# Designs tried in a protein design chat: VHH binders against FYVE, RhoGEF and PH domain-containing protein tag-77 (tag-77). Part 8

Target 1, 198 residues: FYVE, RhoGEF and PH domain-containing protein tag-77 (tag-77), of Caenorhabditis elegans (x5lx76r375to572)
Amino acid sequence: KLHYAAVEFLKVQNNYVQYLKEMAVLYPEYMERFGKRVGRDLLASHNGHENVVLQIKKIMVQILPIHEMLLKEIDKVCSNWDSRYPNMSKTIGTFADFLKCCQPFLDNKADFLNKLLQLRNEDKEFDEATYMFETEVFKRGKKGAVIQQLDQVHQNFMRYKLLMLRYSEYLIDDCDEKEKAQEAIQKLENVTQAVNQK

## First folded at step 4 (VHH)

Design g02 (from c01 with S53R Y108S; framework vhh_7zox_3)
Fold by ESMFold2-Fast, scan of step 4:
Structure g02 (fold): chain B 198 residues (1-198), chain A 122 residues (1-122)
Amino acid sequence: as target 1 above (198 residues)
Amino acid sequence: DVQLVESGGGLVQPGGSLRLSCVASGFTFSDYAMGWVRQAPGKGLEWVSDIYRGGSTGYADSVKGRFAISRDNAKNTLYLQMNRLKPEDTAVYYCAKDYLEYGMPEWSFDLAGQGTQVTVSS
């Protein structure tokens, strides 16, 4: 069970890193290629303002390396797993403060959402390109639109505490790892409060 | 069961015109970008034109100003109007469902039909 809880961190982190790559690399590339086919630059600046897709890319590119490093460390824990000596808490605790890297995205999320909705309503080619990207990349039963997926940054940030709480439940009372888990949970709570207060 | 059935090819003299048709079935035609690709004798596949869900169009430089792509969603039919045909337009023309595969660097096509032969010769 404990090992299962540890592996759950790896699955969650792999999914999130993939999401960041989709937003940082694949979505902009798709818009650029679609634009070239129809003879327009869909990522062009508007009235001196950078296109929202490129604004999102700029932030995601800064967030991605932190989460790739976290993924690598979680993978090391899982690959060398021994339930007699559980050791996930040190990794999560070490990275807790670095999770604040999502703050610039969260601060601008509402603006990004509004700009994407505006562009999709006013620019039919932008809407078509985004729909094609959603269909080919975000193949999900709930019709994972780009605007809906913007919520993944905040949802993922909140998942670490939940994962740590579940992991901690499978640890024996009074073991060293349980104390480290409590410390990691407290660090995650402190980061959450700091992020929510700006 | 995705099916694309091309028609309208034939022999035409340089400067002539032809209209190709493609009848689609087995998928929601109006939800997808559609395109035409061609293969000249002894050559590889060459993209010709695309039309997207909202009506936006793209053309290869070799055909721009001479060819016009259109669609009739009520009839699940794609068209290619070819004007001022040249000997170098001689090829088998294929109807394709146009899409970008996840992780692919280029647009890809799903070819379901046998194509229609266009020969431009005097």
Scores: ipSAE 0.030, ipTM 0.484, lowest interface PAE 7.9, mean pLDDT 84

Design g04 (from c01 with A33W Y99T M104S L111Y; framework vhh_7zox_3)
Fold by ESMFold2-Fast, scan of step 4:
Structure g04 (fold): chain B 198 residues (1-198), chain A 122 residues (1-122)
Amino acid sequence: as target 1 above (198 residues)
Amino acid sequence: DVQLVESGGGLVQPGGSLRLSCVASGFTFSDYWMGWVRQAPGKGLEWVSDIYSGGSTGYADSVKGRFAISRDNAKNTLYLQMNRLKPEDTAVYYCAKDTLEYGSPEWYFDYAGQGTQVTVSS
């Protein structure tokens, strides 16, 4: 049960890294390829304003490496797992503060959502290309809806705390790891509070 | 066919209280973590509180000491008792289900509910 709780971190982190790759790399590239096919730059600036897809990409490119590092560290914990010496809390606790890397995205999320909705309404080729991208993501068994996926950044914060709480529940009382788990949970609460509203 | 139906929202004065309810169906309620997430006007989603099937609870710092999460597994119902409400608590509140079934490796929050509006204003 404890080991299953630890493996949940790996699954959640792997899914989130894939989402970040979709927004940082795959979606912009898809729009560029589609634009070449229809003879128009779908990611062009309009009246001096940078395209929202590229604005999102700039932020996601900063977030992605941190989450790739976290994924690697979680994988090490799971690959060398020994239930006699559980050790997930140190990894999560160490990375908790780095999770603030999503702050620029969350600060701009409402604006990004508004701009994406406007662009999809006003530019039919952009809308069609985005829909086709979503269809390709769905064919690969992943959630592909670009607008709904904007919530993934915030939802991911809540997931770490839930995972740590479940992990902690399977630990024996008065063990060192349970104390470290409580510390990591507190750090996650502090980060979530700071990120949501300053 | 998971369904989450929220209720209990409304307009209250600062310092007032509300109790939110969420009736769940389509899954074995007692096997899952349940929680509340809110979205204030023009803001992102904020995790509010969660509760493990075994009874352990968590709270966001902004609501600690004021809100209390609970569940009734016999009635498949999740509750959020909200006391000493502030204008900053104004938001749509969503009931959230985790996909985890005791030791199951698959997991994420499921926002299957439509939400309930809470407005704290004079």
Scores: ipSAE 0.000, ipTM 0.119, lowest interface PAE 17.9, mean pLDDT 81

Design g06 (from c01 with S53T E101D Y102F; framework vhh_7zox_3)
Fold by ESMFold2-Fast, scan of step 4:
Structure g06 (fold): chain B 198 residues (1-198), chain A 122 residues (1-122)
Amino acid sequence: as target 1 above (198 residues)
Amino acid sequence: DVQLVESGGGLVQPGGSLRLSCVASGFTFSDYAMGWVRQAPGKGLEWVSDIYTGGSTGYADSVKGRFAISRDNAKNTLYLQMNRLKPEDTAVYYCAKDYLDFGMPEWYFDLAGQGTQVTVSS
């Protein structure tokens, strides 16, 4: 039960790290290679404005290492799991403040969505390249819809609290871990308020 | 069982034309980028042209303006119309799936066919 709740953190974090790698590395690289093949730079600046794929990349390359580190720590908790001494709360609590690294993305999400939608509508080669990228991601057993997946940053951010709430419910009353879980949940709430205040 | 069968090669004089065909089977042809690569005698593989799922095309500088790639998804067939052929175009031409694998640093050609010989000489 409790162990399954802990393993759910690992699954969620693995999926999110893969998503961040897709946006930080794989998608820009795919667009560059496709552009090279068709004889056009699909990531070129338009009207003096940096291409939205590169704007997203700049933010994602800053948050990816934090989430890779969190993934490694969650994996250690799960690999050394003992339900008699549950210890997920320290890991989540320690990383809660660092989750604010997603704030620049959330502040610009609506603008990124609008610019991606505009490029896909106005630039047929950009749209085709993006569709082919999504198809390759889907063949790897992952959801690859770029525009639809922009919500993943906000959804993942909110998911840690839900995972911690479920984890806490399986803990024995009056144990150290339950108190630590409540502290981690409070830290996640504080980060959520700070991010949403923008 | 995935297969690519090329045809349409032959001997042609400089300035002539040939149309290559590639019939695909064993996979959903319309879901894949398709391309032509060639190998001249004693040389490595050279990318010639690609066509993508939505119809976008790319060409090597050496063939741009002379060759035209096209596809017929209803017939699972890829074509290469070669015009104004030069002796330098002499090669075995291969049809291939063009594929970007996240485990590979470069696009590569998978499931290449047996090839069709094109010889441009008097």
Scores: ipSAE 0.012, ipTM 0.471, lowest interface PAE 8.3, mean pLDDT 83

Design g07 (from c01 with L100I M104L Y108S; framework vhh_7zox_3)
Fold by ESMFold2-Fast, scan of step 4:
Structure g07 (fold): chain B 198 residues (1-198), chain A 122 residues (1-122)
Amino acid sequence: as target 1 above (198 residues)
Amino acid sequence: DVQLVESGGGLVQPGGSLRLSCVASGFTFSDYAMGWVRQAPGKGLEWVSDIYSGGSTGYADSVKGRFAISRDNAKNTLYLQMNRLKPEDTAVYYCAKDYIEYGLPEWSFDLAGQGTQVTVSS
């Protein structure tokens, strides 16, 4: 049971890293390649402002490496797992402060959403290309809609505390790891409050 | 087993037309982007055209306006209508299962067939 809870971190983090890659790399590249095929730059600036896909990419590229590192550390915990000596809490606790890296995205999320919806409404080739990208994502068993994917940054940020609470539930009362889990949960709560308030 | 069987090639005069077909099996055809690639004598593989799972199409500049790619998902068949053929279009044409991984720039084409020879000459 405890091992299952630890493996949930690996599954969630792997999915989130894939999502960040989709927004940072795959979606912009899909739009660029689609644009070349239709003979038009779908990522061109509008009214002197950088295309929203590229604005999102710029922020996601900063977030991605932090989460790739966290994925590596979670993978090490799971690959060397021994339920007698559970050790997920130190990894999550260590990375808690770095999760603030999503702040620039969260600060601009509403603006990104509005710009993306406007561009999809005004540019039918952009809309078609985005729909085709969403279809490819959906075929791989992931959330396909780019709008739903934008929600993943906030959703994932909230998920770490829930995962730690589930993990802690399966730990033996009064063990060292349970104390470390409670500390990690507190760090995650502090980061969540700081991010939401700013 | 992924199997792709190309047909429809032949000898044609410059300005003529040919329709290539590719019958696919061993995978859910409608779920994948499909494409045509060609290899002229002594040359490497050249991408000709692709069609995404949703029907959006792409063409190499050399064939744009002359070739039309289409698919019939009910028949697991990919088509390439080639019009106004030129000697430069002479090549073996291969049907390819495109593995685009959400539009990564590295396209991996799975060539599972022998191809079909197209020769444009008088």
Scores: ipSAE 0.000, ipTM 0.155, lowest interface PAE 11.5, mean pLDDT 81

Design g11 (from c01, 13 letters changed; framework vhh_7b18_3)
Fold by ESMFold2-Fast, scan of step 4:
Structure g11 (fold): chain B 198 residues (1-198), chain A 122 residues (1-122)
Amino acid sequence: as target 1 above (198 residues)
Amino acid sequence: QVQLVETGGGLVQPGGSLRLSCAASGFTFSDYAMGWARQVPGKGLEWVSYIYSGGSTEYQDSVKGRFTISRDNAKSTVYLQMNSLKPEDTAVYYCAKDYLEYGMPEWYFDLWGQGTQVTVSS
């Protein structure tokens, strides 16, 4: 069903925005509050370098607004849906170029992963606070592991193309929307290729 | 005054139905996503349903197919139609306004109503 394929964009985008908020706002805030409770700054600099949680936050706060705008536009498409006149492709195509905003995160992902694992191994209170945060995320029915969540940025890139391919499959051949869907898929492919080759 | 006022709670038998209403004032209602959360006696607060400003909806798995969230922007009101009620649905139900305009979990809510008691008992 074409409408269900369109609604999948809304669900995927909502989940991704939630993930970005977890990394940009909720995780740093949780660590700060936990640290205040135990009388120690869990986000303090290590070996003269800024804490990895704050490094991740700085990048995620740049990515989040773009995805919040995309979520708003996808919601408008879904709320005014008419399967006779499908119109998701323009929204996805328009935002395809802006998806490169995640490049700084992907460039640093391996370093962030290594630093986060090091902190969790060497700082017991940091590890405990992170585990407690993960438990809170899990209770809301979301994937809780912070390490696992670092993969979401790359995985989300791949999801847009898959969603567009499925959406395009349900369109009538040789309609205007099918052509626009193919253009959007090509733009997504180009962005994904550029990001993966760096 | 910025506020949310819930009505429609009460006592109902298992399998029964209730419709909760939440009247909003003091903000541009149509710009915000709205949600319902419930506080189960002796347990924590849990999200129930969410409606985007555009009208799209999401549901907690345990209420999916039984509950329906809707909104009337002209009346600045959000509703929760609860069908096939179970004893485990017994809780204080809270209406909440999302902190941001789109797609947030229940603890991002920055404005809460007073709550309305729903009791499902034989």
Scores: ipSAE 0.000, ipTM 0.169, lowest interface PAE 15.3, mean pLDDT 80

Design g12 (from c01, 26 letters changed; framework vhh_8dlx_2)
Fold by ESMFold2-Fast, scan of step 4:
Structure g12 (fold): chain B 198 residues (1-198), chain A 122 residues (1-122)
Amino acid sequence: as target 1 above (198 residues)
Amino acid sequence: EVQLVESGGGVVQPGRSLRLSCAASGFTFSDYAMHWVRQAPGKGLEWIGNIYSGGSTFYNPSLKSLVTISRDDSTNTLYLQMNSLRAEDTAIYYCAKDYLEYGMPEWYFDLWGKGTLVTVSS
């Protein structure tokens, strides 16, 4: 059960990194290619304001590398797993503070949601291109709804804490790893409180 | 239409109990793990607990003695029973669907309700 809890970190982190790649790279590139097909730049600035897709991309590009590093470290833990010497807590604890890299996204999330919804209502080709992108993502076994997926950044903070709580529950009492798990949980809680307080 | 609709919120006095409901439609409710999440004014999201498709529950340790989650698959309804309510329980309460059908939850919430407000005041 403990090994299963550790593997769940790998699954969750793989899914989150894929989501970040979708928002940082795949979605903007899809919109550019769709725009070329229909003879219009779907990501053009309007009235001096940068397109919301590109605003989101700029932030996601900052977030992605830290999560790719975390994914690699979680993968090392899982690939070398030995339930007699569990060691997930050090990895999560080390990365907890760096998770604050999503603060700029959380600060602008409501504005991004409103701008995306407005663009989809005002620009039929933008809406069609976004729907087609969502369909492609869905075919690959991901949810794909861009607006719903903007909640993934906030939800990811909650997921780490929940995964650590579950992992900690399977550890024997008074082991070194359980103390480290509690420290990691506290760090995650402190970061979550800091980024969500307004 | 694929949706979750919470109900049962309102103003309650400290020490009282309250039961929230979440009506699910547009998907096979019995196949998915379901979660309750809340957000107090000016605070982040706090996970309350989940119920697996098989009926097993797991709760946030900070809230375990205060809440009970249950489901009625025949009516596609999720419930949250809250006891000994305190001012700190004032929040918008959301139900959320887990991404994966049956088995272990992915902890990826792909469908949320709009929330129901619970205000605990004297």
Scores: ipSAE 0.000, ipTM 0.196, lowest interface PAE 13.9, mean pLDDT 80

Design g13 (from c01, 18 letters changed; framework vhh_7b2m_4)
Fold by ESMFold2-Fast, scan of step 4:
Structure g13 (fold): chain B 198 residues (1-198), chain A 122 residues (1-122)
Amino acid sequence: as target 1 above (198 residues)
Amino acid sequence: EVQLVESGGGLVQAGGSLRLSCAASGFTFSDYAVGWYRQAPGKQRVVVASIYSGGSTKYSNSVKGRFTISRDNAKNTVYLQMNSLKPEDTAVYYCAKDYLEYGMPEWYFDLWGQGTQVTVSS
């Protein structure tokens, strides 16, 4: 049972890394490929401003390596799992402060959403390329709409505390790992409070 | 630059075995997940098996129990041991660097090797 709680971290983190790659790599790739088909650069600057897809990419590229490292460390915990010596808490606790890397995205989320929706309304080819991207994401059983996708950064950030709480519930009272889990939960609470104060 | 080179394919009779190799260079191999994909004639490229940095593995339902993915970090190589081969396993096999999820389209991965052809005769 405890092992399944630990594996849930791996599943959630893998899904989030794939989401970050969808926004950093897949979405720009769709824009480039569709642009080539219609003879236009769909990622071109507009009125002297960088395209919103590229603005999002710049931030996602900064966030992605941290989450790839976290995924790797969670994978190591799960691959070497021994329920007699549970050890997920140190990994989550160590990365808690680095989760603040999403702050630049959260600060600009509303602006990104507004620019994206405006561009989709004004540029039919951009809208069609975005729809193709959304359709591909949807085929994989995930929420494909960019509006829903932009919410994933904040929603994923909130998931770590929930996962730690569930993990902690399956630990034996008074064990060392339970205390470490409570410390990690407190660190996540503090980071969440700091981020949500904007 | 990042490079992946597949080898080990060939012609084999149904029920036979083959071992594919993928040699990686240009990145810290031990830090990344690596997967095997295949593309049958006239069909979309699909994931076959993946192995994460820590050694955990994922398999498509069509190959579970028959195929085994493994890695040798000292040699920067990932392997796919294919047993009890069936004609429907006929495809070009590719390896790709990344954290894998079943159903990712082939164009999501910008680093594809030349692939290695596997043909299983009935």
Scores: ipSAE 0.000, ipTM 0.153, lowest interface PAE 14.3, mean pLDDT 80

Design g14 (framework vhh_7nfr_2)
Fold by ESMFold2-Fast, scan of step 4:
Structure g14 (fold): chain B 198 residues (1-198), chain A 123 residues (1-123)
Amino acid sequence: as target 1 above (198 residues)
Amino acid sequence: QVQLQESGGGLVQPGGSLRLSCAASGFTFSDYAMSWVRQAPGEGREWVSSIYSGGGSTYYADSVKGRFTIARDNVKNTLYLLMDSLKSDDTAVYYCAKDYLEYGMPEWYFDLWGQGTQVTVSS
């Protein structure tokens, strides 16, 4: 029902914030610790360029705070939920424009993928460490490799519209919240078009 | 000092109820997901339940679903586990744990643990 649709936002956002922390914090930290164990810096510059793990980290740390704020606001909506006065739409609408923070990642995604694949092919210890990270971290229902998980940024961006459409479907016709939901959906569509055109 | 302190454990008969509490200090409690993890004698750790920062989402292990309720009071910086219909298989040391990543994933992301409180369910 309506309350379950609202709670789905919290679950999706919580999973995404965790993903961002895994890429921004856990993956670099895991590689550093594994490197100490094998006596080598796995995050050292490669072919005169900054290591791709650190390049990804730099972008993820810019995205993370915005999504942490959104998570806290969604959590407040769910914690104080009253189906007589649904209020998810204002939160999603307010954050819609800020979702463009993913643009730098999307612009560099192909480059990051290519560099990560090259590094894994050329550096056996880096490949082993990444495989161990994938085994220990991504076994939690995410399935797949770091390279496959790079799609999560774009996939998550697209999920907000789907969640808003499901939420709107359960609202009573002609209520204030349904009008706000339609406005939020339109804002998400505008952001999607802006991201895809740049 | 950053710490978690459990209380409320004890001896209870099968079918009984018990309420565990965990007092948190030294960090912003309302910013982090919290969990309960138990360890039975001679066994590994088993994740029991998690609650996200604002209390809006709760998760339970299949073995306790429908019998246990996790709750939190962000004003009092306290986590609770309300245990109903207790079984002998629920006998374990129960640990309060803070999620490593700030928003909830169970057990192997915990960066702060309490000392544990013993729960014994016997006739």
Scores: ipSAE 0.000, ipTM 0.143, lowest interface PAE 15.2, mean pLDDT 82

Design g15 (framework vhh_surovatamig_d1)
Fold by ESMFold2-Fast, scan of step 4:
Structure g15 (fold): chain B 198 residues (1-198), chain A 123 residues (1-123)
Amino acid sequence: as target 1 above (198 residues)
Amino acid sequence: EVQLVESGGGLVQPGGSLRLSCAASGFTFSDYAMSWVRQAPGKGLEWVATIYSSGGSTDYVDSVKGRFTISRDNAKKSLYLQMNSLRAEDTAVYYCAKDYLEYGMPEWYFDLRGQGTLVTVSS
């Protein structure tokens, strides 16, 4: 049903915002607290460069507010839902362009992955702390692998398009909302194309 | 200065009901998702329920689905938890928490909670 498709947007967006805050807030704070317990700063500069966890944090802190705003708008759509007058497309379409805020992360993703892998290999206390953080996240029913989760930013783009396509399939032909859905899908495609350009 | 004040707890028989309240101050209440989190005697913190900023979307831990209802009044800056069909395993100190990420948060992160309100379910 159409309403179920709308509710799926809320669930996907809530999960993604939780992921962003894990990377922006919880992971850095966990590493800082672990470091205090073992008497060493696990987030110290490495080879004259800022620690990769802090580099990721700086970008995620900029991305998070955009997605929190989107979550609130999706929640309003779902809380006022009427299948006779579906209205998800305007919200998704309006925020599509703002999704480019993830570009700095995507540009640096391969470097972040390599630096994180190197740090985990060379610094055993950092590796242990990261594993313990992953274990805590896993206990709460969420995926905990930091390296695996770096793919979530790019995968989230594809989720919006897939959700909009499914939503559009439940709309009657020649209705206003179906035209708006096609416009939102096109905007998402344009953003995806832009962030994937070299 | 974020402040959260929980109330409404007490002693109740199994199968009974209680309504918890949380008064919020020091932040724009209507801008945040709010959660209820509980701690049973000798146990860690457990997320119970979340309500999103508009009040229309809610999530619950499986063990309370169909029994508990979370609600909010943005004008009064208040959060509520209606607890029905209470069980002995619901005995806990209940805390209200700001931000939707209280859902699934590690226990060591809850520095912003209030004093909590004790719910005891016993015959």
Scores: ipSAE 0.000, ipTM 0.209, lowest interface PAE 12.2, mean pLDDT 80

Design g17 (from c01 with S53K S56W Y99S; framework vhh_7zox_3)
Fold by ESMFold2-Fast, scan of step 4:
Structure g17 (fold): chain B 198 residues (1-198), chain A 122 residues (1-122)
Amino acid sequence: as target 1 above (198 residues)
Amino acid sequence: DVQLVESGGGLVQPGGSLRLSCVASGFTFSDYAMGWVRQAPGKGLEWVSDIYKGGWTGYADSVKGRFAISRDNAKNTLYLQMNRLKPEDTAVYYCAKDSLEYGMPEWYFDLAGQGTQVTVSS
């Protein structure tokens, strides 16, 4: 049971890192490739402002390395798992404060959403290319809508707390790991509250 | 050098059937996943079906149970059998090459194929 809760962290983190790679790398690269095929730069500036796909990319490339590191640490915990000596809480607790790295994205999320919707409405080739990228994401068994995926950054905070709560439920009340789990949950709650105030 | 040539479209009554073909050249066909995408008038591109290297298939929910994708590696040809066609299936159908090595499809609309028009009406 406890082991299953620990492995769920690995699955959730793998999915989130894949999402970040899609937004930081795959989506911009797909738009560049599609633009070259149709003879137009789909990522060109709009009215003197940088294209929203590139604005999102700039922030996502800052977030991605932190989550890749967290993924590696979670993988180490799972690969060396022993339910007699559970140790997920230190890893999650250590990274809780670093999750604030997403704040620049969250501060701009509504603006990014509006700009993406505007571009898709005004530029048919941009909309077509985005839809093709979405079909590629969809066939991998993930949500295909780029717009919907912008919520993943915020939703990920809720996922870590829920994962920690489930993990904590399987721990013995008097063990050191239970106390560390409660500390990690509190840190995650503090970060979530700070983020939700925006 | 890469070329994809679609054929088999046409006008058909609702409930009818059509089989689309795509002849590929300029690359090692058996090494790539292949797929079909469509574009209805005034709409964006929609993924319809794909077939991975090794034969596993995927379908959009709108066509499951009605369409069947297949490939003949010896003939470098991709097929889409379309059964129980609906007016909503009216679109230009494009053959697409997918690269599993990069995790992204390479769509050859401008160079390889003009697509094949499927019109479902009375």
Scores: ipSAE 0.000, ipTM 0.118, lowest interface PAE 15.4, mean pLDDT 78

Design g18 (framework vhh_7zox_3)
Fold by ESMFold2-Fast, scan of step 4:
Structure g18 (fold): chain B 198 residues (1-198), chain A 123 residues (1-123)
Amino acid sequence: as target 1 above (198 residues)
Amino acid sequence: DVQLVESGGGLVQPGGSLRLSCVASGFTFSDYAMGWVRQAPGKGLEWVSDIYSGGSTGYADSVKGRFAISRDNAKNTLYLQMNRLKPEDTAVYYCAKDYLEYGSMPEWYFDLAGQGTQVTVSS
């Protein structure tokens, strides 16, 4: 049903906001508090450069509010749903350009991955703390490895087009919403192509 | 099924001591961080203490130096030794699987399987 396709946006967006909170808030806080307990700052700068966890945090903190706003707007659409007047497309279309906020992360992803791998190899306490964080996340019913989770930013970005395509298929041909859905899909496609360039 | 059964609460005078216990079942206890969270009458949840699977401990500023968290993995039991109790410590105390400091994990990460144990500090 059309309504269930709309509700799928809410589920996907909520899961992604939780992931962003893990990277922006929970992982840095976990590392800070673990370090405090063992008497060492696990997030200290290395070779005069800021720790990779804090570098990731700085970017994720910029991304998180945009996705929290999108979640709130999707929730409004779902909570006030009327299948006679479907209206998900305006919300997704409005936020399409703001999804470019992930670009700084994607530009630095390979560097973050390499630095995180190096730090885990060189610093056994950092590796242990990260492993403990990953087990806590896994045991709360979420998928765990921090390094593997770095792919979630790009993967989530690609999910919006798929969700919009499913939503559009349930709309009656020649209705206003279907035209708006096609416009939103085109905006998402343009943004993903721009993001995937060099 | 995850089950947490708290005990050891009661009425005590200011300056007194109590030892809380939490017996866990339904999961491999030694693999999980454990914590104590409390709720005073009319207030929200407050993180009290936690202990990682590796043994590292943390305490809220309000209880540092007075409370001691420990675990016995062979008995699947978590403990909280409470000394020099104050009226402000009056609350229902909950054992929480996977719970770290409140600022480390949002409240939607709380895994509160037990009914809690009431601690009343009153003269």
Scores: ipSAE 0.000, ipTM 0.166, lowest interface PAE 11.7, mean pLDDT 81

